# VH-VL binders against Pre-rRNA-processing protein TSR1 homolog (Tsr1): the designs that were tried, part 2

Target 1, 166 residues: Pre-rRNA-processing protein TSR1 homolog (Tsr1), of Drosophila melanogaster (Fruit fly) (q9vp47r84to249)
Amino acid sequence: APFLVCLLPMHEQIDPMSALEILKSCDSELVVENSPSGIVYINLPRFKQRFAFVTPPVGRGNELIALDYLKVCDTTLLLTTAAFGDDEIFDRWGQRIFNMMSAQGIPTPVVALMDLESINPKRRPAAKQAAQKVISKLLPEEKIMQLDTASEALNVMRRIGGQKKR

## First folded at step 13 (VH-VL)

Design a96 (from a94 with heavy chain N106S)
Fold by ESMFold2, look of step 13:
Structure a96 (fold): chain C 166 residues (1-166), chain A 122 residues (1-122), chain B 108 residues (1-108)
Amino acid sequence: as target 1 above (166 residues)
Amino acid sequence: QVQLVQSGAEVKKPGSSVKVSCKASGGTFRSYAISWVRQAPGQGLEWMGGIIPIFKTAYYAQKFQGRVTITADESTSTAYMELSSLRSEDTAVYYCARSGELTDTSFAFDIWGQGTLVTVSS
Amino acid sequence: SYELTQPPSVSVAPGQTARITCGANNIGSYRVHWYQQKAGQAPVLVVSDDSDRPSGIPERISGSNSGNTATLTISRVEAGDEADYYCQVWDQSSWYYVFGTGTKVTVL
């Protein structure tokens, strides 16, 4: 069975396909396959691991459907972005779905921060710290993982593959 | 043991619609893909589309886009396929079949319903 | 689009070996599945992922896939093997489940 991962945008403006393209770049030997329903399978021989990525619909009105995706997945990769400023790490959608997943006892997710490389280099430490502050309030023991480059994508894949299967 | 049991044979007039049911028993329903495959008399197998019940969004073969509606009801473990604007060439046996898209990457159809004969005749 | 071509028929004597081919450009890059369909019945999966046998399928039925040809091999053919056989792939480039044209196996 593949390790089933939910790609969950914590902001309605995040395109999860952008994150997926970065993840696909993590290793030149990986093999990608799309299922009939649109699930993206990534076979990563280096880890001897097969991943299946699902992307729920997001935004107002999609909370129950997204929760069903979360319940069927082994783990979740929360997608956040530095592109919209420090107060937009979770938008209102992100806050709502996070509260619901926490109330349902869904396992602790992995958190990615995208688009930090689009920030002026001098400002990147402050932007990353601001994002980490938001996440620490909700997930005190979890560190945000950058997801902008191939090497960062490999680290994220390693972390996802190390999560417990449900 | 997992089984797929389909509704009975139908005789329909051209221009009407038909809705075939596919009830799953003996296993998990909501996370398996259910596809619909038809076979005209003396012909091969033709995929029409499918659904993963928990995701609720159906997907369709291009040929059937706009004429086929595939749905699922988790509470009854039943998938449905409705084909509209029936024509004589739609006379066929309609099968439901499952695959384990969420559980493996084979995408093989490991369990088939018994088939439902739909005859379109004036 | 992507099409899987099978011979229309194969005739074989009992006890001999039947080989059913499924031809397509670069089919070796796909996972090929095979179904047996007896008259008046639903298809039954007999080989998945090129060479895997589902529970209850005898070892004398086997599959292989390389280059432009996948092959279903039925050794020590019995009368009960008389059926139509279909290969099948999922083709993501056309986003379509492609079934082969079908092969009628006749046991002489």
Scores: ipSAE 0.622, ipTM 0.830, lowest interface PAE 1.3, mean pLDDT 90
Fold by OpenDDE, fold request of step 14:
Structure a96 (fold): chain C 166 residues (1-166), chain A 122 residues (1-122), chain B 108 residues (1-108)
Amino acid sequence: as target 1 above (166 residues)
Amino acid sequence: QVQLVQSGAEVKKPGSSVKVSCKASGGTFRSYAISWVRQAPGQGLEWMGGIIPIFKTAYYAQKFQGRVTITADESTSTAYMELSSLRSEDTAVYYCARSGELTDTSFAFDIWGQGTLVTVSS
Amino acid sequence: SYELTQPPSVSVAPGQTARITCGANNIGSYRVHWYQQKAGQAPVLVVSDDSDRPSGIPERISGSNSGNTATLTISRVEAGDEADYYCQVWDQSSWYYVFGTGTKVTVL
């Protein structure tokens, strides 16, 4: 069975498909298949592993649906972005869904920071630190993984693939 | 063993709507996809759409977009298909069928309901 | 639109082998499933993912898929094998489950 991964934006304006495209670029030999329901399967021969990505609806009113997605997933890939400023790492949606999923248990969390390469280079260290600060308060043992390049995507895939399935 | 049991035959007038039910028993419901496939008399099989109950969002064949609504009730393990603006061409046996997108990553329909005849006539 | 073409009918004597073909461009790149439908009954999955046999399906039934042709093979045909057979694929390009035109197998 593949690693079932929930792509979960911590901000409503994050496009999870952007993250998925970056992940798809991690290796030239990977094979992608889309299911009728919209599940995205990625076979990564390099790791001899398969991944399945699901993307729940986000925003007010979709919290319970998102939680149901999480119930079947092995991993939660929390998507954050540096593009919206240091005070917008989590928006209201992100905060709500995080609180709710924390209450029921989070499938093995992995935190990704996107769009760091899109901001002023001089601000990147501070932006990354700001994001890490927010995450450290919520997930003390987790370090943010940057997700802007193919190499970084490969690292994210490696981390997910190294985790224990639920 | 897992079974899908559908509601009984329907006779409808053109322009009306029909809602067919499909109840699952003997196994897991929420994680399997339920699709609807119809077959006109003496014709082949035609896929209409589907739903994974736990995800709650249905997906449809383009041909039926806007005219078909697929829903699922996890509490009763029942899927529904509602087809509106019925035409004589909609006369067919309608099947619900299960597939394991989320379970075994196969898109084959491994379990079928017994079918529901819907007749549309003036 | 992606279309799966099957012969309208196949006739076979008892004990012989029936082969039902499903043709389409590069169908070998798809996962093909096969269904048996007896008169007045719902379809039954007999082969999944090109060559996998579901539980309860006899070993006489097998599937293959390569190039532009998928094939369902029924060996040692019995009277009970008389039915309509459909191939099926999921087409990502059109986002549609495509069924073949169907083949009526008659046991002589």
Scores: ipSAE 0.900, ipTM 0.945, lowest interface PAE 0.6, mean pLDDT 96
Fold by ESMFold2, fold request of step 14:
Structure a96 (fold): chain C 166 residues (1-166), chain A 122 residues (1-122), chain B 108 residues (1-108)
Amino acid sequence: as target 1 above (166 residues)
Amino acid sequence: QVQLVQSGAEVKKPGSSVKVSCKASGGTFRSYAISWVRQAPGQGLEWMGGIIPIFKTAYYAQKFQGRVTITADESTSTAYMELSSLRSEDTAVYYCARSGELTDTSFAFDIWGQGTLVTVSS
Amino acid sequence: SYELTQPPSVSVAPGQTARITCGANNIGSYRVHWYQQKAGQAPVLVVSDDSDRPSGIPERISGSNSGNTATLTISRVEAGDEADYYCQVWDQSSWYYVFGTGTKVTVL
């Protein structure tokens, strides 16, 4: 059975397919298959692990559907972006779904930060630190993981694969 | 043991619609894909679309886009397929079938309903 | 527009081996499933993932898949094997479950 992962955007403007394309770049022998319902299966032979990624609908009115995705998955990858400033790590949607997720007792997610490469290079360390500060308030034990490059994608995949399977 | 039981045969006039039900029992419903597959008399099998009930989002074969609505009701473990603007060419046996999209990558239809004959005649 | 072609019929004597082919360009790269459909009944999965038998399917029914041909093999056929047989793949490029054209197996 694959490790079932929910790709959950914490900002409505994040396209989860862009994250998925980065994750697909993590290994040259990676095998990808799309299911009829749009689940993306990734076989990562270096680690003898198979992943299945699901992407819930995002935005106002989709909160209950997104929670159902979260409940069926083994873990969740929270997608955040540096592109819209420190006060937009979670937008209104992200804050709502996170509050509901926390109330339901869903296991601690892995947190990715995308689009640091779109930031002025000199400001990137400060932007990452600010994002970490936001996440630390909500998830004190979780270190954000950058997700812009193939090597960073490999780190994220290894972190996900190390989670406890439900 | 999982079983899919479909609603009974229907006779419909052209231009009307039909809604076929598919009730699951003896296992997990919400996380399995339910597909609809039809078979015209003397013909082969034709996939129409499906749904994973927990995701509440249906997906459709291109041929049936705009004519078919697939839904699921988790409280009754029942999937539905509604075909609109019926024509005589829609006369077929309609099957629901299950696959384990969340559990494997085979996507094989391991459990089938008994079929529902829909006859469209004037 | 990926199509799976099967011979329309296969005749086989009791005790013989029936071989049902399913042809398509590069079908060996797909996971092929096979269904048996007896007259008036729903299809039953008899082979999944090219060669795996679901529980309850006798070992005399087997499958293989390589190159441009997948094959369902029924050894020591019995009268009860008389049915229509369909191969099937999921084709993500067309986003479609493709069923083969079907093969009627007649046991003479």
Scores: ipSAE 0.623, ipTM 0.849, lowest interface PAE 1.5, mean pLDDT 91
Fold by ESMFold2, fold request of step 14:
Structure a96 (fold): chain C 166 residues (1-166), chain A 122 residues (1-122), chain B 108 residues (1-108)
Amino acid sequence: as target 1 above (166 residues)
Amino acid sequence: QVQLVQSGAEVKKPGSSVKVSCKASGGTFRSYAISWVRQAPGQGLEWMGGIIPIFKTAYYAQKFQGRVTITADESTSTAYMELSSLRSEDTAVYYCARSGELTDTSFAFDIWGQGTLVTVSS
Amino acid sequence: SYELTQPPSVSVAPGQTARITCGANNIGSYRVHWYQQKAGQAPVLVVSDDSDRPSGIPERISGSNSGNTATLTISRVEAGDEADYYCQVWDQSSWYYVFGTGTKVTVL
């Protein structure tokens, strides 16, 4: 069975397919397959790992459906973005779904920060640090992983694959 | 052992709709894909669409988009397929079938319902 | 659209081997599944993923898939093997479950 991963945007403006395209770039020998329901299977032969990515609907009214995705997955990749400023790492949707996930006793997710390379290079370290501060209040032992490049995508994929299945 | 039991045969007039049920028993319902496949008399098999009940979102073959609605009710472990604007060429046996998109990644249909004959005639 | 072509029928004597082909361009790149449908009954999965047998399927039924041809092989054919057989793939380019045209196996 593949490692089943939920791609969960923590901001309604994040397009999870953008994250998925970056993840697909992590290795030249990567094999991709789409299921009838739209699950994206990624096989990394070099690392003997297989992943399945599911993407829930997000935004107001989708909280219960998104929780069902989380319950069936082995882990969750939380998607955050630097594009909308330090106060928009989680928007209101992201705050609501995270609070509900926490009440359900979720296992520790992996947290990705996208779009850091879209901001002024001189301000990127401060922006990443600000995002980390937001995440550290909610997940004190988790380090944000940047997800903008192929090499960063590979790091994320290997972090996900190193977690225990549930 | 998992079993899919479908509703009984129906006779319908052109222009009407039909809704066929598919009840799962003896196993997990919510995390398996339930697809609908039909077979006209003397013809082969034709996939119409499916749903994974826990995700609540159906997906459809292009030919049937706009005419078919697939739903699932987890409380009764039952999937439904409704086909609207019926024509005589919709006369067929309609099957529900299970695949393990979340569990085994084969996308094969490992369990089938017994089939429901829908006859469209005036 | 992608078409899976099967011979309309094959006839085989009891105890002999039946081979049912499923032809399509580059079908070897797909995972091919096979279903048996006896008269008046629902299809039953007999081979998945080219060559895997579901629980309860006898080992005398086997599958292979290479190049432009997938093949279902039924060794030591019995009267109970008389049925229609369908190959099937998931084709993500057309977003469609494609079933083969079907092969009626007649046991002489």
Scores: ipSAE 0.615, ipTM 0.846, lowest interface PAE 1.5, mean pLDDT 91

Design a96 (from a94 with heavy chain N106S)
Fold by OpenDDE, look of step 13:
Structure a96 (fold): chain C 166 residues (1-166), chain A 122 residues (1-122), chain B 108 residues (1-108)
Amino acid sequence: as target 1 above (166 residues)
Amino acid sequence: QVQLVQSGAEVKKPGSSVKVSCKASGGTFRSYAISWVRQAPGQGLEWMGGIIPIFKTAYYAQKFQGRVTITADESTSTAYMELSSLRSEDTAVYYCARSGELTDTSFAFDIWGQGTLVTVSS
Amino acid sequence: SYELTQPPSVSVAPGQTARITCGANNIGSYRVHWYQQKAGQAPVLVVSDDSDRPSGIPERISGSNSGNTATLTISRVEAGDEADYYCQVWDQSSWYYVFGTGTKVTVL
């Protein structure tokens, strides 16, 4: 069975499909299949593993739906961005859904930082540190993973594939 | 033994709506996709749409977009298909069918309901 | 639109082999599923993913798929095999489950 991964934006303006496109670029030999329900299956021969990606709706009113997605997923890929500043790693939606999913349990969380390459190079280290600081308070055992390049995407896939299934 | 049991035959007037139910028993409901497929008399099979109950978001064939509504009730393990603005051409046997998209990459329909005849006549 | 073409009918004598074809451009790149539908009954999955056989389906029934043709083969045909047979694929381009035109198998 594939690793079922929930792509969960921690900011309403993050497009999870952007993250998925980066993940799809991680290897030239991967095979993508789109299901009728919108689940995206990725076969990664390099790892001899298969992945299934789901994207719950986000924003006010969709919290309970998102929680239901998490109930069946093996991994939660929390999507964050550097594009909106150091003080807005999580928006109101992100904070709310995080609190709620923390209460019921988060399936094997992985945290990704997107759009770091879009900001001033001189500010990138500080931005990454700011994001890590926020994540460390919420998930003390997690290190944020950058998700801007194919190489970084491969590392994210490797980490997910190395996790135990629920 | 997993089975899908559908509601009884319906007779409807043109312009009205019909809602058919499909109850699952003997296995997991929420993690499987339920699709609706109809068959006009003497004709082939036609896919209408489907739903994964746990996700609560339905998906539809373009032909029926805006006229069909597919829902699911996890508490009763029942899926529903409502078709509005009925026409004589909608006269058919309507089937619910299960596929295992969440954990199984096969898109085949492995379990079918017994079918529900919907007759649209003036 | 993507269309699956089947012969309208196939006649076969008991004990012989029936072959039902499903034709479409590059159908070999799809996963093809087959259904048996007896008169007045719901369809039953008899072959999935080109050649996999579901539990309870006799070994006499098999499937293959390559190029522009998928084939359902029923060996040692019995009277009980008389039915309509449909091929089916998921077409991502049109976002549609496509069923073949159907083949009526008659046992002579």
Scores: ipSAE 0.791, ipTM 0.915, lowest interface PAE 0.8, mean pLDDT 95
Fold by OpenDDE, fold request of step 14:
Structure a96 (fold): chain C 166 residues (1-166), chain A 122 residues (1-122), chain B 108 residues (1-108)
Amino acid sequence: as target 1 above (166 residues)
Amino acid sequence: QVQLVQSGAEVKKPGSSVKVSCKASGGTFRSYAISWVRQAPGQGLEWMGGIIPIFKTAYYAQKFQGRVTITADESTSTAYMELSSLRSEDTAVYYCARSGELTDTSFAFDIWGQGTLVTVSS
Amino acid sequence: SYELTQPPSVSVAPGQTARITCGANNIGSYRVHWYQQKAGQAPVLVVSDDSDRPSGIPERISGSNSGNTATLTISRVEAGDEADYYCQVWDQSSWYYVFGTGTKVTVL
């Protein structure tokens, strides 16, 4: 069975497909297959693993649905972005769903930071620190993983693939 | 063994709606997808859409978008297909069928319901 | 749209081999599944993913897929093999499960 990964935006304006595209670039030998249901399968020979990526609906009213996704997934990848500013690492949706995750005892997720390369280079260190600060408050000892390049994507895939399967 | 048991035959008037059920007996839907496939008399098989119950998200063939609604109830292990604005051309045997999505990544339909005849006549 | 073409009928004598073809451009790049449908019954998966045989399916039934043709082979045909056979693929381009036109196999 594939390793089921939930891509969970922590901001409603984040397109999880953009994250998936970056992840798809992590290795030239990976094979992608799209299922009828919208599940994206990635076979990564390098890791001898097959991944299944799902994206729950986001936004107000979709919290319980999203939680259902999380409950069945082996791993959750929280998607954050540097593009919206330091004060919008999590929006109201993100904060709400995270609180619900915590309340439900969802396993510790992996956290990715996207779009860092899209902001002013001079602000990147501060932006990354700001994001990390937010994450550290919510997930102590968790280090945010940048997700802008193929190399970073590979690292994220490695991290995800190394987690326990449900 | 897991079986898909469908509701009984239906006779409907044009313009009406029909809702067919598909219950998994001897097991649950689990992480499988349930699709609906119909077959007009003497014709081939036509895929309509599907759903993965655990995700509660249905997907449809373009031809039926807006006219078909597929739902699932995990508590009863039952999938539903509702087809509205029925036409004579909708007369067919409707099948529910299971396929692997989160298991072996096979999109083959390995288990089929017995079929439900829906007759649309004035 | 992606279309799977099957011969409308195949006749075979008992004990002989029936071959049902499913043709489409580059079908070899797809995973092809085959279904047997006896009269008045629901389809039954007989071959999955080109050549995998589900449990309960006799070894007489096999599948292959390459190039522009997938083939279902039924060796040592029996009267019970008389049925309609359908090939099927998932087409990501059209986002559609495509079934072949079906082949009626008649055992003479």
Scores: ipSAE 0.814, ipTM 0.923, lowest interface PAE 0.8, mean pLDDT 95

